# Ledger of designs, part 4: miniprotein binders against q8lar0

Target 1, 344 residues: q8lar0
Amino acid sequence: FNDGLLPNGDFELGPRHSDMKGTQVINITAIPNWELSGFVEYIPSGHKQGDMILVVPKGAFAVRLGNEASIKQKISVKKGSYYSITFSAARTCAQDERLNVSVAPHHAVMPIQTVYSSSGWDLYSWAFKAQSDYADIVIHNPGVEEDPACGPLIDGVAMRALFPPRPTNKNILKNGGFEEGPWVLPNISSGVLIPPNSIDDHSPLPGWMVESLKAVKYIDSDHFSVPQGRRAVELVAGKESAVAQVVRTIPGKTYVLSFSVGDASNACAGSMIVEAFAGKDTIKVPYESKGKGGFKRSSLRFVAVSSRTRVMFYSTFYAMRNDDFSSLCGPVIDDVKLLSARRP

## First folded at step 15 (miniprotein)

Design y5
Fold by OpenDDE base, last read:
Structure y5 (fold): chain B 344 residues (1-344), chain A 92 residues (1-92)
Amino acid sequence: as target 1 above (344 residues)
Amino acid sequence: SKVTIRIEFTVPDPETAEKIAEQLREMIEWLAELLGVEVEIEVEVRGNTVIVTIKIKGDPEEIEYLIKLLEMWLEEMAAKLGAKVEVEVERE
């Protein structure tokens, strides 16, 4: 598999006329490359649902998963390799909605209650380890509502092979620059959400786990200000967006954790504070964002007290973009390095 | 209101052209039904080029919506397939 959209992952190839009842797809194989289960709708961009207009972020069509509905696609993969799945989703009902993503035996539950983007669409990512040379990717709506048509919109399903980085002599942290991560759609400027990883041991952001209740945002340099390289992490939900990594350390040895703090040039202006942790040691790094990009370096010197040290970052406060007053945003962290140092 | 749409869609190979032709026909028929407009569709494949003529009758707003969807789809597909698309719309 080549990185990018799955076959018909954008759902621009649709059902035959005879397989449609209104927007409902009545044949389980009617959408090319996908197998359907339950109440699935094929939704044209601009479709009216009551007082709501369903807008598709890209292209003309998307799918909506009703009660207990799912879509499935079988993809060729390499056994033992890691992959990230990325897709766009939008809630269409006022109720708590969630999505289940699975590649057997791996699965994840993704709450989509929190809207991170003012558009209503967010990009979600999930990672799995291929157990065979084929993977059945399933996106499922486990919800049951009175209106069976009620459910999330799905679009732009993509996949990328992940290459988990190894610690080096220059950095004992894995993927400290966040250059390895989920697929970034070239024409999408929203970033990619890395949801909490409570069930699955694999992260779409290799080396880093999201242990908080909410997601962090994976951002690219084409659409955002990135301190180093082409990728970074935006801490979009205050203390509820935490990214962490456990590293091997030697008790009694001194280490220096260094990192960049900035903004994504996404109109996220205001006073920000990044809290960085190395075990019990912590530092608060203030950053005055103008929402136009920029960054500064900070460091934390500490003595390891255990053979394992947890490094963690989150933002002290919630913030919203000042252009739409709705999109969640926050400080950017990047270029995270952990090295041993001489004892002072 | 009556509108005539003429589409020329050129793809890299004839097989793809046939698939696109089929997709377009089915999509237009479905959308017409969904939107409550009447359509007459003529589809022809010449080599790598799909030629579609659509005559639409109905509510002006629905017609314009259909046109918009078609244009969006054609643009996306053209980009995806490395195809060339020409669309002519005649409004009566």
Scores: ipSAE 0.826, ipTM 0.950, lowest interface PAE 0.5, mean pLDDT 93
Fold by ESMFold2, last read:
Structure y5 (fold): chain B 344 residues (1-344), chain A 92 residues (1-92)
Amino acid sequence: as target 1 above (344 residues)
Amino acid sequence: SKVTIRIEFTVPDPETAEKIAEQLREMIEWLAELLGVEVEIEVEVRGNTVIVTIKIKGDPEEIEYLIKLLEMWLEEMAAKLGAKVEVEVERE
């Protein structure tokens, strides 16, 4: 196993002509490296569907998962290790389109929402712990529509091994810089959605959990402005977009939580407020975003009440990008540190 | 409308060249049927190089769409395989 696109994860190797009826794929092994079930189409970019033109975010082809359709690939993995899957998806027909991503026995049902981009295509991520030396990665449309072809488009399926970092003498938070996270497709500049997760040890963002109704966005320095390093988190949906980590603390000890609040240089202008929490202690950090990058540091001093302290961030308000007037955006957090404070 | 396309696609090894040649033939035949255009395809593999000549007859809009798809696909495959691509398009 190597990090990156799965074999034929971009679907640029297609079926033989004899396995096609129009765009419908009629043999379950016709798409190289993938096993299919249900109603599956192989879609060339720009294919017309009624009044809609189906564009692909990168490359020439994508796969459409119709009624109850699945795609599956078996990948060699290391038992006990953690992995993140990244893939592009867009809905085509139903307002309630969703995908069920699984590596048995773990799975997640992900609604495909239009609020994150004007194109309708977003990168999604999901993580699992390998239960054996192989993983059967399944992406499934559980929906059923009158038109059996109606369902989400999928492209760009990738996987990355995750190596959760440990606390250090310089930072007792895990992964405070967000440098460990899902695979970022090099030629797609949308960032990677990390949907809400229900299992702490299976986050695509090790150490952090998305404890909210909507996703956070994992952003890279090649396509965005980040305060430090190569990665950061954008809080795209106000109080419905939150990340949290529980850290070990010593009751009675004083700690300082420090962090950067910034602007991704993605046309997200406005008066922002990031709220940071350490247990019951909180601070509101105003930041005036001009959509052109920049950041400032802030900190929250607190006394731990418990051996476990919950650290959390969200944005108070929603914002929209000024360049498309419809996509959710928000402030960036990065370089999150937690250290005990000195007392003379 | 009539268009002739010549593709030279050079890959690191001859086994990959044979695989790409098969993929191109199947893809072009499928797309031609899907778009309702007539194609004549000649595919030759010489060592590490795939040489494809395609003569296309049909609706100008569908021909240009096919050309664009093919160019996108060749760009992606060239990047992934470290291949060299030469494409010549002759419109009549």
Scores: ipSAE 0.808, ipTM 0.943, lowest interface PAE 0.7, mean pLDDT 88
Fold by OpenDDE base, fold request of step 19:
Structure y5 (fold): chain B 344 residues (1-344), chain A 92 residues (1-92)
Amino acid sequence: as target 1 above (344 residues)
Amino acid sequence: SKVTIRIEFTVPDPETAEKIAEQLREMIEWLAELLGVEVEIEVEVRGNTVIVTIKIKGDPEEIEYLIKLLEMWLEEMAAKLGAKVEVEVERE
């Protein structure tokens, strides 16, 4: 598989007329390249549901997963390789919603209760290791609502092969510049959410785990201000957005953790503080954002106390964009380096 | 209200043209039923070009919504397939 949208991953190819009852799809193979289960709807952009208008982020159509509904696609992959799956999702119910994403035998639960964008649509990412030369990608709504049609909208399902970078003599951290990550859609300016995951799971952001209740945002230089390279991480939910990596260290040896702190040029203006951790050692880095881009460098010098040291970043405060006063935003971290240093 | 839409969609190969023609017909028929409008559809494939003529009768707001959806879909598909699309709308 080549990086990008899955076959009919944008759902622009739809069912035959005879396979539709209103917006409900009544044939499990009616949507090209997908196999359906449960109550699935094919939704045109601008569809009216009571007093609510269902807007599709790109194109004319999306799918909605009702009670215990799922969509499945078989895709060719390389055994032993790592991949990230990315898709857009939006809530249509007032209750808490979640999505299960799976590639057997791997699975993940993605909470979609938190709305990060004022548009109501967010991009979510998940990673898996291919166990064979094929993968059955399944997106499932495990929820049960009184209205069986109630459920999340799904669109723009894409995949990218991941190539985890290795530590070097210039940086003992993996992927410190965040240049390796999930697929970024060229025409989407919202960034990609890296949701919380367990330590045992492979991260769509190689080398880094999201060890918090909420996600971090993966941003690109085409749509955002990035301190270095073409990718960075935005800490969008204060202390509830934390990214971490465990590194091998030598007890008693002195190290220097250096990193860039800035804003994404996304109208996230205000006083920000990034908290950086190396084990028990910590530093608070203030940053005054004008929401128009920019960054500064900071560093933390520490003595390792263990053969493993946990490096972690989060933002002290929540922030919202000052253009819409609703979208979650925060400071940007990038160009993270960890090197051994001489003792003072 | 009555509206006539004429679409010319040119793709790189004849096989793709046939697929697009089928998708367009099915989509229009479904949307017409969903929106409660009446449609007459004529579809022709000439080489790599799909020619569609749609006559629509019904509520003006629903007709305009249908037109908008068609334009959105055609634009997306044209970009995806490297195709050329021309749309003409005549309102009566």
Scores: ipSAE 0.823, ipTM 0.950, lowest interface PAE 0.5, mean pLDDT 93
Fold by ESMFold2, last read:
Structure y5 (fold): chain B 344 residues (1-344), chain A 92 residues (1-92)
Amino acid sequence: as target 1 above (344 residues)
Amino acid sequence: SKVTIRIEFTVPDPETAEKIAEQLREMIEWLAELLGVEVEIEVEVRGNTVIVTIKIKGDPEEIEYLIKLLEMWLEEMAAKLGAKVEVEVERE
């Protein structure tokens, strides 16, 4: 196993003509490296269906998962190791399209929403802990519509081994810089959505859970402005977009939570507020975003009341990009540190 | 409308050349049927080089879409394989 696109993960190798009926794939092994089930189409970029044009985010081809369709690939992994899956998806016809991503027995159902980008294509991520020396990676459309072809487009399926960082004597939070996270496809500049995590899943952002109703966005310095290092998190949906970590603390001891608040240089201009929490203690950090990058530091001093303190961030308000008036965006957090205070 | 396309695609090894040649033939035949254009395809594999000549007859809009799609695919495959690609298009 190597990090990056799965074999034929971009679907640029397609079926034989004899396995095609229009765009429908008739043979369950016709797409190289993939096993199919249900109604599956192989879509050339720019394909027209009535008045709709089906554009692929990169390359020439994508796969459309119609009624109860699935696409599966078996990958060698190390039992006990952690992995994240990244893939592109867009809805095509139904308002409530969703995908079920699984490596049995673990799975997550992800709604395919249009609020995160104007193109309708977003990168999604999900993580698992390997239960054996192989993983059957399945992406499934559980939906059934009158038109059997109705369902999401899928492209750019990638996987990355995760190596969860540990707390250090300079930061008792894990992964405070967000440097360990899902694979970012190098030619796609949308960032990677980290959907809400279930208790049976493992986070694609080690140390952090997305315990909210909507995703957070994992952003990279090649495509965005980040306060520190090469990675950061954008809180794209107000109070419905949150990251959290539970950390060991000593009751009665004083700690300082410090962090950066900024913008991603993605035209998300406006007056923003990031709320940071350490247990019951909180601070509201205003940030005037010009949508052109920049950041400031803030901190929250608190006395721990429990041996476990929940650190959490969200944005008070929703924001939308001012270059399309339709895509959710928000403030960026990065460089999160938690240390006990010396000589209080 | 009538268009002739010549593709020369040099890949790392002869086995890969044979696979790419077969992929191109299958893709072009499928797309021709999908788009309602008539094609005549001549494919030759010489060592590590695939030479494809495609004569296309049909609606000009569909021919241009097919050409654009082929160029996108060839660019992607060349990048993935570290291959050299030459495409010549003769419109009549």
Scores: ipSAE 0.812, ipTM 0.943, lowest interface PAE 0.7, mean pLDDT 90

Design y5
Fold by ESMFold2, fold request of step 19:
Order: sequence, then structure tokens, then C-alpha cells
Structure y5 (fold): chain B 344 residues (1-344), chain A 92 residues (1-92)
Amino acid sequence: as target 1 above (344 residues)
Amino acid sequence: SKVTIRIEFTVPDPETAEKIAEQLREMIEWLAELLGVEVEIEVEVRGNTVIVTIKIKGDPEEIEYLIKLLEMWLEEMAAKLGAKVEVEVERE
């Protein structure tokens, strides 16, 4: 598998007219490269259904998954390797729309929320470890509504191979720079949500788990200000948006956790506070953001009390972007390092 | 309202040209039914080039929506296939 969109992952190749009843797709193989089940619609961007206008994030077409509907594609993968799926989704009619993403036996149920963008479309990510030489990738709406067409829109289904980085002499944290993570679709500047409910060893952000009620946002330097390298994490929902890693430490040994705190240049102004944890030790890092980028370094010196130390970040800053007054935003963390302290 | 659209879409190989021609015909026929517009479609494949002439009659708002959608799709397909596309629109 080559990283990027799945075959027909943007749904721009559509059904034959004879397979359509209005927007409903009546043949389970009608959308090229996809196997369908349940109530599935093929939606042109800007299509009107009653008072609702269905807009897609890129290209001309998207798929809507109605009652118990699914789309499936079989992809050749390397057994034992890790992969991350990225896809765009929006809800259309119900407040509690969700999607179940799976590669058997692994799955995750993701609520489709409107708090992360003003467009209603967000990129979601999920990761799995390949258990065989192929993966049956399924995106499923488990919901049932009186209107059988009611359900999320999906577009832009992509995948990439993950290569989890190892600790080094210069950093015992894995992936401290966040350079390994989900596929970021070109021309989409929203960042990629990493929702909670990831299993421990299958995070789309290798080494890190989202241990909170809401997602963190994976951001790229092409569309955002990033303190170092090409990638960073935005803590978009205060204490409800947290990322953590457990690292191997030696009890009694002194360590220094260092990291950058900044803003993404996304109009998220305010008196931000990032709280960093190493076990029970903590530091609060204030950062005055003008929403125009920039960062500062901070560090936390601690003595390990266990062979495993939990490193965690969250924010007490809870705000919406100044340019749309509806999208959650927050401070950016990056360039996270953990090293033993030098002898005095 | 009446509109004539002529599309020339040149792809790397003739097999791809045949597939694009079929996709365009099926898509336009479906969208015409969905939007309630009348359409006459002529599709010709000359080697690696698809030539499509579409005559559309109906509500002006639905015709402009169809044109916008076609332009979006053609832009996306041209980028994906490394194709050359030329679109001429004659509004009456």
C-alpha cells in the first residue's frame, strides 16, 4: 500500500445512473473500489435535502451513511506493521451521529462533533496493527433513525504506514517531536483530530495516547505555526484534551522533561496555560498567545519513583478561535524531550 | 435557460479515455435527472481524448449548479490523471 488516498477514497468515481434512485445507491458494488451495505447515498456537493444543504470538503462528491450503512475496502498491507487511517466526516441530521471504524478485530467508535470547526467537517484518524497481509477497512454508521438516510457524510479516506520511532540517547521519549503521525490530506487546513478511545499500542500518534474526553489536534507546518519540525499537537479542549506517554525510568534517578509551548497561528489568542506532568511532579507553563504563532521552552526536573513514569500534557485554557467564535482551540506542544540529568 | 458545454479531456492512454467517457455520461445523466434539467449528451473518444458536448435546458439555478459541479469534478480528475482539460461554456 502506498501512503495517501485509498483507491477511490475521495469518491470522485461514482455509480452508473442505473444504480441510482435519486441519491440512494441501490447496488452494493456500484461505487468503484468499495463494497456497500445498508442505506448509502452518493452526494454531489451542495445537494439540497429539504432545508439542508450537503457540502463536501474537497472535490465534487461524498458518501452519506444512513441507517446501519457501511463502506468497505480490502487493502494489501504488511502483517505486523502499523497503519493510520485518516478520513473526513460531518454529521447531517442527528446530534449524536457517530462512526465505527474497524479493521477486525480492532475498532473504535468516534462521535462526530461540531466543536472543532465551523464548517462541520473534520479529519479523523485511527490506527491499527495489521494482523494479516490484508486489511478489510470498514467505516460503519451503527445508528438507526426514523429517516433511513440520516447519518454522517464521509470523504477523503486515506491511509499511511506508521514507523514508530525508538528512544535514543538524546531523547528517551518516543516521538517527542510528533513527526510520526496520521496522514494530513493536502489542501485541507483543519488539522487531524486524534480522538480518545485509541488502544494503547495502536495510536495514530506513536508513543502517545489521547487520555481525555475530547480529541487533540495534529497540526502541520504547511498550514499552522509549529515550534519545531513539521508537526505538533494542539490541546484544543483544556483539561478534556490530553496526551500522555509512559516511559521507562530508573527509580531514584533525576530526569529533565523539556518541551515547547506555543500557538498555532490560528487566531487562538489568550492567556494560555499548559500543565505538564511526570508522575506526580508537575509544572504550569503560562503562555500569552496573540494567535499569530511563537513559542517558548519550559522544563520540569524530577526524580523518578518508578520504573515507569507517565508523562502527560493538558491545558486549563478553554477558548474558541477569534475568527469564527465556534471552533475549540488551545496551546500547541512540541519538541518534547526526556533525559537523565547530568551529575553536578 | 439553455447552455452548451464542450469538454475536451486528454489523458495518458486510450483505455483511461474510454473509462472517463463512460463516467462523464453516467454522471451527467444521473445529475440531469436529479436536478430536473433536460440534457443532450454527445460523447466521442478519439484515441486519448474525450470530447463531450452537453446541451442543457432547464432552470437557470440548476444549470449553474451542474456547471459548477462538472468544473469541480474535471479539476479533480485532471489533477489525479495528469490530464489536459478544456471547457467551453456558451450561455444563451
Scores: ipSAE 0.804, ipTM 0.942, lowest interface PAE 0.7, mean pLDDT 88
Fold by ESMFold2, look of step 15:
Structure y5 (fold): chain B 344 residues (1-344), chain A 92 residues (1-92)
Amino acid sequence: as target 1 above (344 residues)
Amino acid sequence: SKVTIRIEFTVPDPETAEKIAEQLREMIEWLAELLGVEVEIEVEVRGNTVIVTIKIKGDPEEIEYLIKLLEMWLEEMAAKLGAKVEVEVERE
């Protein structure tokens, strides 16, 4: 296994003509490297269905999962190791759509929401722990609609090995720089959504859990401004977009939580506010953003009251990008450190 | 409307050339049926090079859409395979 697109993960190798009825794929093995089930379509970018034009984010083709449809691929993995999958998805109907992503026995049902990008396509991520030497990766539309073709488009299926970070004497927080995270597809500049952790304790952002109603966005320095290193997290939906980590602390000992607050250079301008929490202790950090990058540091000094302290970030800034007025956006956090301090 | 497309696609090895030739023929035949255009396809494999000549007749909008798809697909495959691609389009 190597990090990146799964074999034929971009669906650019297509079925034989004899396996097609219009755009419907009628042979369960017709798409190379994939096993199909249910109503599956192979969609050329720009295909017209009624009033819709179905454009794909990269390349020429994507797959549409209609009623009870699934795609599956078996991948060689290392038992006991952690992996994250990334894939592009867009809904195609005016109704709620969702995807069930699984590597048995783990799964997650993800709503396909339209608030994160103006294109309607977003990158989603999900993580699992390998239970054997192989993973059967399944992406499934559990929906059933009157129109059997109604369902999400899928493209760009990739996987990455995750290496759980450890705390050090330089930082009690794990993965405080966010440098370990899901695969970012090359030449796609949308960032990667990390959906809320509702039923799965495996995170595509090791050390961190998304404990909110909406996703956070994992951003890279190739496409965004980040305060430190190559990766950061954008809190895109105010209080509905939050990340948290529980760390070991010593009751009675003083600690300093320090972090950067900035913007991603994505036209998210305004009077941003990030709230940082360490247990019951909190600080509100204003940041005046021009949407053109930049950051400042802030810190929160506290005395631990428990052997375990919950560190959390969210934003009270709820906005849309100034350049499209439709995509949720917010402040960036990065370079998060927790260190003990000498008591006064 | 009538358009002639000539594609030269050079890959690292002849086994890959044969696979690409098969993929192109199947794709073009499927898309022609889907878009309702008439096609005549000639595919030749010379060692590591695939040469495809496509004569397309039909609605100008559908022909341009097919050309755009082919260019997108060839760009992606060239990047993935480290291949050279040349596309020549003659519109009548």
Scores: ipSAE 0.805, ipTM 0.944, lowest interface PAE 0.7, mean pLDDT 88
Fold by OpenDDE base, fold request of step 19:
Structure y5 (fold): chain B 344 residues (1-344), chain A 92 residues (1-92)
Amino acid sequence: as target 1 above (344 residues)
Amino acid sequence: SKVTIRIEFTVPDPETAEKIAEQLREMIEWLAELLGVEVEIEVEVRGNTVIVTIKIKGDPEEIEYLIKLLEMWLEEMAAKLGAKVEVEVERE
């Protein structure tokens, strides 16, 4: 499989007329390249549900998974390789909506209770290790609601092969620039959510684990201000958005952790504080955001006390965009470097 | 109200053209039923070009919604397939 959208991953190829009852798909193979189970709907953008208008983020159509409904697609992969799946999802009714994503034997429950974007749509990512040369990708709604049609909208299912970077003499951290990560869908300016390690034991952001209860946002330079390269991480949920990496260190040796702190040019204006950790050593880095981009460099000098040191970042406070007053946002971290230095 | 839509969609190969023609027909028929509008559809494939003529009768708001959906779909598919699309709308 080549990186990008899955075959008919945008669901723009739809069922035959005879396979439809209203918006309900009544044939399990009616959507090209997908196998359906349960109550599945094919939803046109702008579809009216009561007083609610269901808008699709890209294209004309999406699918909605009702009670215990699922969609499945078999994809060719390389055994032993790591992959990330990216998809868009939106809640339509219940507050406790969840999605199960699986590639046997791996599975994860994705909570979609927290809405990060004002549009109601968020991009989710999940990583897995291929156990064979084929993967059955399944997205399933485990919920049971009074209205069987109630469930999340799904669109833009994509996949990318992940190549974890190795530490170098220039940086003992892996993927310090965050240039390796999940597929970013074009023309979507919401960023990609990296789930907590409690949900995904294999991080879609190689080298880094989200150790908090909520996600961090993976952002791209086409839609956001990025301090270095083409990718960065936005800490969108205060202390509940924490990214961490454990590195090999030599006890008694002095190290310098350096990194960039900025904003994503997403109208996230205000006083921000990034807290950086290297083991027991910490630094608080204030950043005054105008929401129009920019960054500054900071560093933490410390002496390693163990053969392994945990590096971690989170934001002290929650913030919201000042244009929509609803979307979660925060400081951006990027260009993270850890090198040995002379002891002062 | 009555509206006539003419679509010309040119794709890289004839096989793709046939598939697109079928998809368009099925989609329009389904949407017409869903929206409660009446449609007459003529579909022709000439080489790599799909030619569709749609006559729609019904509620003006529903017709405009259908048109919008078609345009959205055509734009996405054109971008995906590297196709050329032309749409003409005549409102009576």
Scores: ipSAE 0.830, ipTM 0.952, lowest interface PAE 0.5, mean pLDDT 94
Fold by ESMFold2, look of step 18:
Structure y5 (fold): chain B 344 residues (1-344), chain A 92 residues (1-92)
Amino acid sequence: as target 1 above (344 residues)
Amino acid sequence: SKVTIRIEFTVPDPETAEKIAEQLREMIEWLAELLGVEVEIEVEVRGNTVIVTIKIKGDPEEIEYLIKLLEMWLEEMAAKLGAKVEVEVERE
């Protein structure tokens, strides 16, 4: 396995003409490298659906997953290793659209009713631990609608091997700089959503879990301003967008949580507050965003009361980009460190 | 309305050239039926180079949409394969 697009992950290799009825694919092996089920369409960019024109994020084609439809590909993996899947999705109908991403026995149902980008396409990520030397990667629309074609568009399916970092003497948080994370598709500048997951799920952002109602956004320095390194996290939905890590601490010992707060240079201007938590201890960090980059550091000193301390971040308020007045955005966090402090 | 498109697509090896030629033929025939345009396709594979001539007759709006899709697809495939692409469009 090599990191990047799955074989034919962008669907640019299409069916034979004889396997098509209009845009409907009538043969389960018609799309090279993919096994299909249910109502599947192969959509050219610019295809008209009612009064809408469907534009794909890259290239000429995407797939649409209608009622109970799925796409599946078997990929060679290393048993016991961790992987993250990235893909683009756009809803085309009902507000309750969802996607079920799985590598058996693990799966996640991802709501896609919230649109985070102005294009209507968002990049999603999900992670798993390989249970064998092959992974059957399935993206499935579990929905059933009156219109059997109703369902999400999918494009740009990619995978990356993850190497979960360990705590160090320089930082007892894992992955505090967010440098390990999902594959970022080149030439797509929307960032990668890390959808909500349960506390015990594997994360495409190793060490961190999204313990909130909505996603956080993973951003890269090629497309965004980041405070340090090549990666950061944008908190895009106020208190409904949160990232957390549980760390081992020594009860009674003093610690300092330090971190950067900034903006992604994505026109997300406004008065923002990042709330940082270490157990029950908290700090509110105001940040005046001009939408043009920049950051400041802040810290929270606390005394651990447990052998496990939950570190968490969210934004107090929702924000919208001022260049489209509808896309969700928010403050950026990066360079998160937790160290014991010397006591005077 | 009638348009002639000539494509020259040079890839690293002749097996890839044959694959691309087949993909183009199937894609154009499908899109022609989908859009309600008439096409005549001539495909020549010479070593590493695919030469495709497409004569399109139909609604000008649908023809321009087909050309746009074809150009997008060729750009993506050229980037993925390290290929050289030349496209000539003759409108009549």
Scores: ipSAE 0.796, ipTM 0.941, lowest interface PAE 0.7, mean pLDDT 88

